# Ledger of designs, part 6: VH-VL binders against Mucin-5B (MUC5B)

Target 1, 171 residues: Mucin-5B (MUC5B), of Gallus gallus (Chicken) (q98ui9r863to1033)
Amino acid sequence: GTCTVYGNGHYMSFDGEKFDFLGDCDYILAQDFCPNNMDAGTFRIVIQNNACGKSLSICSLKITLIFESSEIRLLEGRIQEIATDPGAEKNYKVDLRGGYIVIETTQGMSFMWDQKTTVVVHVTPSFQGKVCGLCGDFDGRSRNDFTTRGQSVEMSIQEFGNSWKITSTCS

## First folded at step 17 (VH-VL)

Design d03 (from d01 with light chain S26T)
Fold by OpenDDE, look of step 20:
Structure d03 (fold): chain C 171 residues (1-171), chain A 119 residues (1-119), chain B 111 residues (1-111)
Amino acid sequence: as target 1 above (171 residues)
Amino acid sequence: QVQLVQSGAEVKKPGASVKVSCKASGYTFTDYYMHWVRQAPGQGLEWVGWINPSGGGTFYAQKFRGRVTMTRDTSISTAYMELSRLRSDDTAVYYCARSKYTWYRFDHWGRGTLVTVSS
Amino acid sequence: QAVLTQPPSVSGAPGQRVTISCTGSTSNIGSYYDVYWYQQLPGTAPKLLIYGNSYRPSGVPDRFSGSKSGTSASLAITGLQAEDEADYYCQSYDTSSYGWVFGGGTQLTVL
């Protein structure tokens, strides 16, 4: 499954559901720390949309990836890796390919960022039904892609998006 | 069934050292971090530190650095916490608890070990 | 003295709804890491009650719910039962110290 974020708040879920969401907080884009995957988790991707002043336009992205033993902070082309356990083996690799920052986990998650507004998250079929966030649950059913963090299906994009909020940066 | 069996109660004098053990069973010992949390009588929970699955890495709360040592014996699936230069305010129930990651849930706890420090 | 602030006590009658607040900062509850809740029955070890801010482990009834907003978290208990009388602790990973912090704990009394 492939989830894509592009332009000014355009999303395509793992199951191909398209929606627009302009949040100004930090949100869980995709993770496998989900109720349907209680005993296993390997990644969390947090996205922060920075608005252009008072406009609704997105000027930049701040992205944080949380892995088993490390945290990666991405901002304006800077890659900052923070080890939560310096002695642990990393479950990911970082590469720069054609202007994209590419992060790949050993478990089959691939993250790509053009260092602008385009983010692509790919997960292998082994993640079916085991992921959650703005990108959906990758269960093959687009109708339930707007499942909130509380595991309810919302028809409102705002309610859905807000449910995956980590912290508010709204003023 | 996951079990964390801790050693028995200890009575120590100030200045002494205590070593509490936590024997794990029912899961792969080397796949989880072991944390130690203590609770003084009638007080709240206080995180002491963790030791990583391999035993090669530890991280202690600042308050305990220099006095606490955490170790593991993989051959017997046992984690240890040693606290030295004991003071009366070290009197507490000490719990071991496992987590899959350093920043993840404490999903199983031992029953605790009472350590009493008194002159 | 605890980094996370909880009310020292709350009470409710059977069947009622009670909430326990947990207030932290941007470095812990407000961070990218989750809040956890533990229940400690009298004379027992803490038990994981809520993980991932709002998820329940197996065996935890749906009467228990957790939420997180900003730098605060909340545990709600609906349909309060006598067996819920216990101490409750919130927990968060602090990104400034790279360690765990607990709330001061809340004693819940069922009237």
Scores: ipSAE 0.812, ipTM 0.922, lowest interface PAE 0.6, mean pLDDT 94
Fold by OpenDDE, fold request of step 21:
Structure d03 (fold): chain C 171 residues (1-171), chain A 119 residues (1-119), chain B 111 residues (1-111)
Amino acid sequence: as target 1 above (171 residues)
Amino acid sequence: QVQLVQSGAEVKKPGASVKVSCKASGYTFTDYYMHWVRQAPGQGLEWVGWINPSGGGTFYAQKFRGRVTMTRDTSISTAYMELSRLRSDDTAVYYCARSKYTWYRFDHWGRGTLVTVSS
Amino acid sequence: QAVLTQPPSVSGAPGQRVTISCTGSTSNIGSYYDVYWYQQLPGTAPKLLIYGNSYRPSGVPDRFSGSKSGTSASLAITGLQAEDEADYYCQSYDTSSYGWVFGGGTQLTVL
């Protein structure tokens, strides 16, 4: 499954559901730390939308990735890795390819960012039904992709989007 | 089923050291971190630190650095916490608890070990 | 001493709804790490009650619910039962110290 974020708040979920969401805070884009995943998760992608003019447009992105034993903070072309356990082996690789920052986990998650407004998250079939966030649950049913953090299906994009908000850097 | 069996109650004098053990069973010992949390009588929970699955890495709360040592013996699936230079305010029930990651849930706890420090 | 702030005690009658608040900061509850709740029955070890802010482990009744907003978290208990009488602790991973912090604990009394 492939989730894509592009332009000014345009989203396409893992199951191909398209929606527009113009958030002005931090949100869980995709993760496998979900109630339907009986195993421990392996990744969390947090995206921060920095608005240009009071939520009219997105000027820049700040992205934080949480892995098993490390965090990666992406901001303004800077890649900062923070080890939560420096003695543990990393479950990911970081690469720069043609202006894109590419991060791949051993479990089959691939993250790509053009360092502008385009983010692509790909997960192997092993993640089916085990992911959650703005990108949906990758269960092959797009109708339930707007499942909130509280595990309810919402018809309102705003309610859905806001349920995945992390109020850490909001104004 | 997952079990964490801790050593028995200890009574120590101020200035002494205590070593509490936590024997794990029912899961792969080397797949989880072991945390230690203490609780003084009638008080809340206080995190002491963690040791990683291999036993080669530890991280302690600032309050305990220099006095606490966490170790593991993989051959017997046992984790240890040693606290030195004991004082009266170290009197507490000490719990071991496992987690998959350093920053993830404490999903199983030992029953606790009472350590009493008194003159 | 506790980094996270909880009310010392709450009470309710059987069948009622009670809530326990947990207040922190941007470096812990307000961070991108989750809040956890633990139930400690009298004379026992803590038990994981809520993970991932609002998720319940197997065996935890749906009467228990967790939520997180900003730098605060809340535990709600509906249909209060006598066996719910216990101490409840919130927990968060602090991104400034990279260690765990707990709330001071809340004693729940069922009247």
Scores: ipSAE 0.908, ipTM 0.954, lowest interface PAE 0.5, mean pLDDT 95
Fold by OpenDDE, look of step 17:
Structure d03 (fold): chain C 171 residues (1-171), chain A 119 residues (1-119), chain B 111 residues (1-111)
Amino acid sequence: as target 1 above (171 residues)
Amino acid sequence: QVQLVQSGAEVKKPGASVKVSCKASGYTFTDYYMHWVRQAPGQGLEWVGWINPSGGGTFYAQKFRGRVTMTRDTSISTAYMELSRLRSDDTAVYYCARSKYTWYRFDHWGRGTLVTVSS
Amino acid sequence: QAVLTQPPSVSGAPGQRVTISCTGSTSNIGSYYDVYWYQQLPGTAPKLLIYGNSYRPSGVPDRFSGSKSGTSASLAITGLQAEDEADYYCQSYDTSSYGWVFGGGTQLTVL
């Protein structure tokens, strides 16, 4: 499954559902720390839109990736890796490929960022039904891709999006 | 079933050291971190630190740095916490608790070990 | 003294709804790591009650619910029962120290 974030708040879920969301806080884009997979979680991707001044247009992204023993912060062209356990083996690798920052886990998650507004998250079939967030659950059914963090299906994109809010960095 | 069996109660004098053990069973010992949390009588929980699955890495709360040592014996699935230069305010129940990651849930706890420090 | 702030005590009658607040900062509750709650019955070790801000481990009744907003978290207990009388602790991973912090604990009394 492939989830894509592009342009000015455009999203395509793992199951191909498209929606627009202009959130001004931090949101869980995709993770496998979900109710059906809490014992086997391996990654969390947090995304924040940086607006162009006072406009609603997105100029850049702030991205944080949480892994088993490390945290990666992506901001303003900076890659900051923070080891939560320096002695642990990393479950990911970081590469620069053709202007993209590419991060791949050993469990089959691939993250790509053009260092602008395009993010591509790919997960192997083993993640079917085991992921959640703005990207959906990758269960092959696009109709339930707007499942909130509380595990209810919402028809409102705003309600769905806001349910995946990490914290209020917005005032 | 996951079990964390801790050593018995200890009575120590100020300035002494205490070493508490936590024997794990029912799961792969080398797949989880072991944390230590203490609770003074009638007080709240206080995180002491963790040791990683391999035993090669530790991280202690600033308050205990230089005084606490965490170790593991993989052959017997046992984790240890040693606290030195004991003082009266170290009197507490000490718990071991496992987590899959350093920042993840403490899903199983030992029953605690009372350490009493008195002159 | 605890980094996270909880009310020292709350009380309720059987069947009522009670809430326990947990206030932190941007470096812990307000971070991208989750809040956890633990129940400690009298004379026992803490037990994981809520993880991932709002998820319940198997065996935890749905009467218990957790939420997180901003730099605060809340534990709600509906249909309060006598066996719910215990101490409750919130927990968060602090990104400034990369260590765990607990709330001061809340003693819940069932009247």
Scores: ipSAE 0.870, ipTM 0.940, lowest interface PAE 0.6, mean pLDDT 95
Fold by ESMFold2, fold request of step 21:
Structure d03 (fold): chain C 171 residues (1-171), chain A 119 residues (1-119), chain B 111 residues (1-111)
Amino acid sequence: as target 1 above (171 residues)
Amino acid sequence: QVQLVQSGAEVKKPGASVKVSCKASGYTFTDYYMHWVRQAPGQGLEWVGWINPSGGGTFYAQKFRGRVTMTRDTSISTAYMELSRLRSDDTAVYYCARSKYTWYRFDHWGRGTLVTVSS
Amino acid sequence: QAVLTQPPSVSGAPGQRVTISCTGSTSNIGSYYDVYWYQQLPGTAPKLLIYGNSYRPSGVPDRFSGSKSGTSASLAITGLQAEDEADYYCQSYDTSSYGWVFGGGTQLTVL
């Protein structure tokens, strides 16, 4: 399944559901650290929308990827890798392909960022039913993609998006 | 199924060292980090550090750097914590606890080892 | 002393609701890493009670709930029972040190 973030807060979920969400805080885009996953998770992707000055338009993204033994910070086209265990084997690889930053895990998650506002997250079928976040739960049912962190399906897109807010330290 | 069995209570004098053991069973020992957490009498929990049994890498809380050494013996699935230059305020119960990642939940704990430091 | 601040004690009658606060900073509770809660019954080791800020391990009753907002986390217990009398600790990963911090603990008394 493929999740895409583009333009001014436009989303296509893992299950193909389109929605718009303009949050100005930090949100879980996708992760497998979810209660519906019986295994230990392997990735968490946090996304921050940076407005153009005081406008509601999005100029850039700040992205943090948390993996098994490393944290990767993507900010203003820079890649900062911080090892939480420097001696551990990394479960990911970082590459640059045609202006995209590509990060792939050994477990089958692929992340692509155009260094601006476009993000693509792909997960192999083995992640079906194991993921959660703004990208939905990848369960084959589009309407269930709006499951909140409390595991309830919400009718409001704004309630859904705000339920995935991870910190209130944003501006 | 998962079990962490710790060594028995120790009584030490100031200036000595102590080595506490934690034997793991019911899982693949090298797949999980082992943490050490201490609790002084009537006090709260204090994280000491972790060891990765796979390669033996360690990371210690700043307060304990220079006095603590964590090791393991993968042939007997056992982790060790050694604390040197003991003071009376090192008197505590020392727990081992495991986690999948250094930043992940502690899902199993040992019963604790009381270390008493007194003259 | 403790990096994360908890009230030293809380009490409630059987059947009541109590909450236990845990206040930290942007480098720990306010980070992108989860808050965990542990229950420690008298004379025993701590036991994982809440993970992922708000999720319960199997076997933990649904009357225990957790939440996180900003640099604070909260543990709520509804329908208090005598067996809930214990010490409760919050725990967070700290991104300034890349180590663990615990709250000072909260002693819950069931009246």
Scores: ipSAE 0.805, ipTM 0.897, lowest interface PAE 0.8, mean pLDDT 89

Design d03 (from d01 with light chain S26T)
Fold by ESMFold2, look of step 20:
Structure d03 (fold): chain C 171 residues (1-171), chain A 119 residues (1-119), chain B 111 residues (1-111)
Amino acid sequence: as target 1 above (171 residues)
Amino acid sequence: QVQLVQSGAEVKKPGASVKVSCKASGYTFTDYYMHWVRQAPGQGLEWVGWINPSGGGTFYAQKFRGRVTMTRDTSISTAYMELSRLRSDDTAVYYCARSKYTWYRFDHWGRGTLVTVSS
Amino acid sequence: QAVLTQPPSVSGAPGQRVTISCTGSTSNIGSYYDVYWYQQLPGTAPKLLIYGNSYRPSGVPDRFSGSKSGTSASLAITGLQAEDEADYYCQSYDTSSYGWVFGGGTQLTVL
């Protein structure tokens, strides 16, 4: 399954649902540290949107990835790796492919970022039902899509997005 | 099931050292970090540090650096914490606790080892 | 000094609800890492009560719940029972030191 963030707050979930959400805080994009997973997870991806001056357009993203033994911070094409255990073998690798920063875990998560506003998260089928966040739960459950342009749908989408807010700095 | 069995109570004089053990069973010892946490009588919990049994790497809270050494013996699934130059305010129950990652929950704890430091 | 602040004590009658607060900073509770809660019965080691800010391990009753907002976390206990009388500790990973911090503990008395 593939989740995409593109443009000004546009999302396509692991289940293929499209929605718009523009929050100004920090959000769980995707993780496998979810209530139904009694085993420890392997990744957490946090996304923070940056607005351009007076425009509502998103200029760039700040992204934090938390892995087994490292925290990776991404901003404006810069990569900062902070080892929580520098002696441990890493479960991920970082590479550049066609203008994307690519981060892949040994467990089958692939993260790609164009260093601006486009993020793609791919997880292998073994993650079905084991992920959660703005990218959804990859279990086939349907939800309303913003394509209907209803007021209640937009408000429901905003409540969904805000349910994944983790910002402690957006008060 | 997961068990963490700690060594017995110890009485030490100021200036001495103590070495507490924590024997793990019911899981793969090298797959989990081992933390040490102490609790002085009537006081709260205080984190001492962790050891990664798979490589022997350690990380200690600032307060204990220079006085604590954590080791392990993977052949008997046992972690150790040694505290040197003991003072009376080191009197506490010392717990071992495991976590999957250094930043993750402590899901199992030993029963604690009382270390008393007195003249 | 304890980095995380908890009330020293809280009390409630059987069947009532109590809440235990845990206040920290942006480097710990306010970070992207989770808050954990532990219950310590008299003479016993701490036991994991809440992980992932709000998740319960198997065997923990659903009358225990956790939440996190800003630089504060909260443990709520509903339907109080005499067996809930214990000390409760919050715990957070601190990104300024990359070590652990605990709250000072809260003694819960069931009246």
Scores: ipSAE 0.799, ipTM 0.897, lowest interface PAE 0.7, mean pLDDT 87
Fold by OpenDDE, fold request of step 21:
Structure d03 (fold): chain C 171 residues (1-171), chain A 119 residues (1-119), chain B 111 residues (1-111)
Amino acid sequence: as target 1 above (171 residues)
Amino acid sequence: QVQLVQSGAEVKKPGASVKVSCKASGYTFTDYYMHWVRQAPGQGLEWVGWINPSGGGTFYAQKFRGRVTMTRDTSISTAYMELSRLRSDDTAVYYCARSKYTWYRFDHWGRGTLVTVSS
Amino acid sequence: QAVLTQPPSVSGAPGQRVTISCTGSTSNIGSYYDVYWYQQLPGTAPKLLIYGNSYRPSGVPDRFSGSKSGTSASLAITGLQAEDEADYYCQSYDTSSYGWVFGGGTQLTVL
């Protein structure tokens, strides 16, 4: 499954559902730390839109990735890795491919960012039904992709989006 | 059935050391971190530190650095916490608790070990 | 002494709804890491009650719910029952100290 974020708050879920969302806080784009995943998760991707001044246009993204033993902060072309256990083996690798930052986990999640406003998250079939966030649950049913963090299906994009807010720069 | 069986209650004098054990069963011992949390009588929970699955890495709360040592014996699936230079305010029930990651949920706890420090 | 702030006690009658607040800072509750809640029955070890801010482990009834907003978290218990009488602790991973912090605990009394 492939989830795509592009332009001014345009999203395509893992199951191909399209929606627009302009949040002013930090949101879980995709993760496998989900109630439907009986195993421990392996990744969390947090995204924050930075507006162009007072306009509704997105100028940049702040992205934070949480892995098993490390945290990666992406901001303004900077890659900052913070180990939560310096002695543990990382479950990911970071590459710079052209203008893209690519991060791949051993479990089959691939993150790609053009360092602008385009983010592509790919997960192998093993993640079906085990992921959650703005990208949906990758269960093959696009109609339930607007499942809130509280595990209810929400037709309001704003309510859906806001349910995946985890930290606030707007507070 | 995950179980964490801790050693029995201890009574120590000030200045002494205590070593509490936590024997794990029902899961792969080397897949989880072991945390230690203590609770003084009538008070709240206080995190002491963690030891990673391999036993090669530890991280202690600032308050306990220099006095606490966490170890693991993989052969018997047992984690240990040793606290030295005991003081009266170290009197507490000490719990072991497992987590998959350093920053993830404590999903199973031992029943606790009471350590009493008194003159 | 606790880094996270909880009310020392709350009470409610059977069937009522009670809420326990947990207030922290940007480095813990306000961080990218989740808040956890534990229930501690009298004379027992803590038990995981809520993970991922709002998720319930197997065996935890849906009467228990968690939420997080900003630098605060909340545990709500609906349909309060006598067996809910216990101490409740919030927990957060602090990114400034790289360790865990707990709330001071809240004693819930069922009237």
Scores: ipSAE 0.905, ipTM 0.953, lowest interface PAE 0.5, mean pLDDT 95

Design d05 (from d01 with heavy chain S54N G55A)
Fold by ESMFold2, look of step 19:
Structure d05 (fold): chain C 171 residues (1-171), chain A 119 residues (1-119), chain B 111 residues (1-111)
Amino acid sequence: as target 1 above (171 residues)
Amino acid sequence: QVQLVQSGAEVKKPGASVKVSCKASGYTFTDYYMHWVRQAPGQGLEWVGWINPNAGGTFYAQKFRGRVTMTRDTSISTAYMELSRLRSDDTAVYYCARSKYTWYRFDHWGRGTLVTVSS
Amino acid sequence: QAVLTQPPSVSGAPGQRVTISCTGSSSNIGSYYDVYWYQQLPGTAPKLLIYGNSYRPSGVPDRFSGSKSGTSASLAITGLQAEDEADYYCQSYDTSSYGWVFGGGTQLTVL
């Protein structure tokens, strides 16, 4: 399944559901550290949108990826890798392809960022039912893509988006 | 099924060293980090450091650097913590605990090893 | 002093609700890493009670719940029972030291 963030706050979930959400806090875009995953997770992707002056539109993204033994921070086209265990074998590779920063894990997650506002996250079918976040749960059913962090299906897109906020001390 | 079996209680004099062991069973020893956590009598939990049993790498809390050494023997699935130049305030129960990643939950703990430092 | 601040003690009658707070900073509880809670019964090793800020391991009753907001985390226990009398510790990964920090512990007394 493929999840896309494009334009100013536009999303397409792993199951193909489109929605709009404009928040300027830190949010879990996708992760496999979820209650319905019995195994330890392998990735967490956090995004932060930055408002653009009085227009209240998204100008840039700040992205943090947490992997098994490293944290990767993406800001202003820069890549900062911080090892939590420098001696451990990395479960990911970082590459630059056609203006995209591409990060791929050995477990089948692929992350692509155009260094502006476009993000693509792909997960192999082995992640079905094991992911959660703004990108939804990749369960093959679009009707429950808006499952909150408390695992309730909500009718409000704003409530859904805010349930994936990872910090309350925003901007 | 996961078990962490620690060595027996120790009584030491100030200035000596102690080596505590933690034998793991029920899982692949090299797939999990081993942490050491101590608890002085009537006090809270204090993290000492971790060892990666696969590569042998270690990381120690600042307070213990220079006095603690963590090792392992993968052939017997055993982790060790050695604390040198013991002081009376090192009297504590020393626990081993495992985690999948250095920043992840401690899902199994040993029963602890009491180390008493007195003269 | 402990990096994470917990009340030294809390108490409640059977059937009541108690809450244990855990206050830290942006480098630990306020980071993108999870908060964990442990229960320590008298004379025993700590036991994982909450992981992922709010998830319960198998075998932990539904009346235990965790939450996190900003630089603070909370453990709530509803339907308080005598068996809940124990010490409770929060734990967070600290990105300023690259190590673990625990709260000072909270002694829960069931009246």
Scores: ipSAE 0.794, ipTM 0.895, lowest interface PAE 0.8, mean pLDDT 88
Fold by OpenDDE, look of step 17:
Structure d05 (fold): chain C 171 residues (1-171), chain A 119 residues (1-119), chain B 111 residues (1-111)
Amino acid sequence: as target 1 above (171 residues)
Amino acid sequence: QVQLVQSGAEVKKPGASVKVSCKASGYTFTDYYMHWVRQAPGQGLEWVGWINPNAGGTFYAQKFRGRVTMTRDTSISTAYMELSRLRSDDTAVYYCARSKYTWYRFDHWGRGTLVTVSS
Amino acid sequence: QAVLTQPPSVSGAPGQRVTISCTGSSSNIGSYYDVYWYQQLPGTAPKLLIYGNSYRPSGVPDRFSGSKSGTSASLAITGLQAEDEADYYCQSYDTSSYGWVFGGGTQLTVL
């Protein structure tokens, strides 16, 4: 499954559902720390839109990836790897390919960022039904891709989006 | 079933050292971090630090750095916490607790070990 | 000295709803790491009550619920029962020190 974030708040879920969302806080884009997979979680991707001045247009992204023993902060072209346990084996690798920052986990998650506003998250079939966030649950059914963090299906994109708010830099 | 069995109560004098053990069973010892948390009588929980049983790495709260040492024996699935230069305010129940990651939930706890520091 | 602030005590009658607040900062509760809650019955070790801000481990009744907003978290207990009398602690991973911090604990009394 492939989830894509692009342009000015455009999203395509793992199951191909498209929606627009312009949030002003930090949101879980995708993770496998989900109610049915909490013991086997391996990654969390947090995304924040940086607006162009006072406009609602997105100029850049602030991205934080949480892994087993490390976190990666991506901001303003800076890659900051922080090891929560320097002695532990990392479950990911970082690479630069064709202007993209590429991060791949050993469990089959691939993250790509053009260092602007385009993010691509790919997960292997083993993640079917085991992921959640703005990207959906990758269960092959696009109808339930707007499942909130509370595990309800919402028709409002704003309510769905806001349910995946992690931290309020906006409050 | 996951079990964390801790050593018995200790009585120490100020300036002495104490070493508490925590024996793990029911899971792969090296797959989880072992944390230590203490609780003074009638007080709240205070995080002391963690050890990675696999790699042996440790991380201590600032308050205990230079005075605490966490170790493990993987052959017997046992974690140890040693606190030196004991003071009266170190009197507390010391708990071991496991977590899958350094930043993840403490899903299993030992029953605690009372350490009393008195003259 | 707890980094996270909890009320020292709360009380309620059986069947009532009570809430326990936990206030932190942007470096812990307000960070991208989750809040956890623990229940400590008298004379026992703490037990994991809530993880991932709002999820319950197996065996924890649905009367217990957790939420997180901004730099604060809250534990709600509905249908209060006598066995709920205990100390409750919130916990968060602090991104400034990369260590764990606990709330001061809240003693819940069932009247």
Scores: ipSAE 0.807, ipTM 0.921, lowest interface PAE 0.7, mean pLDDT 94

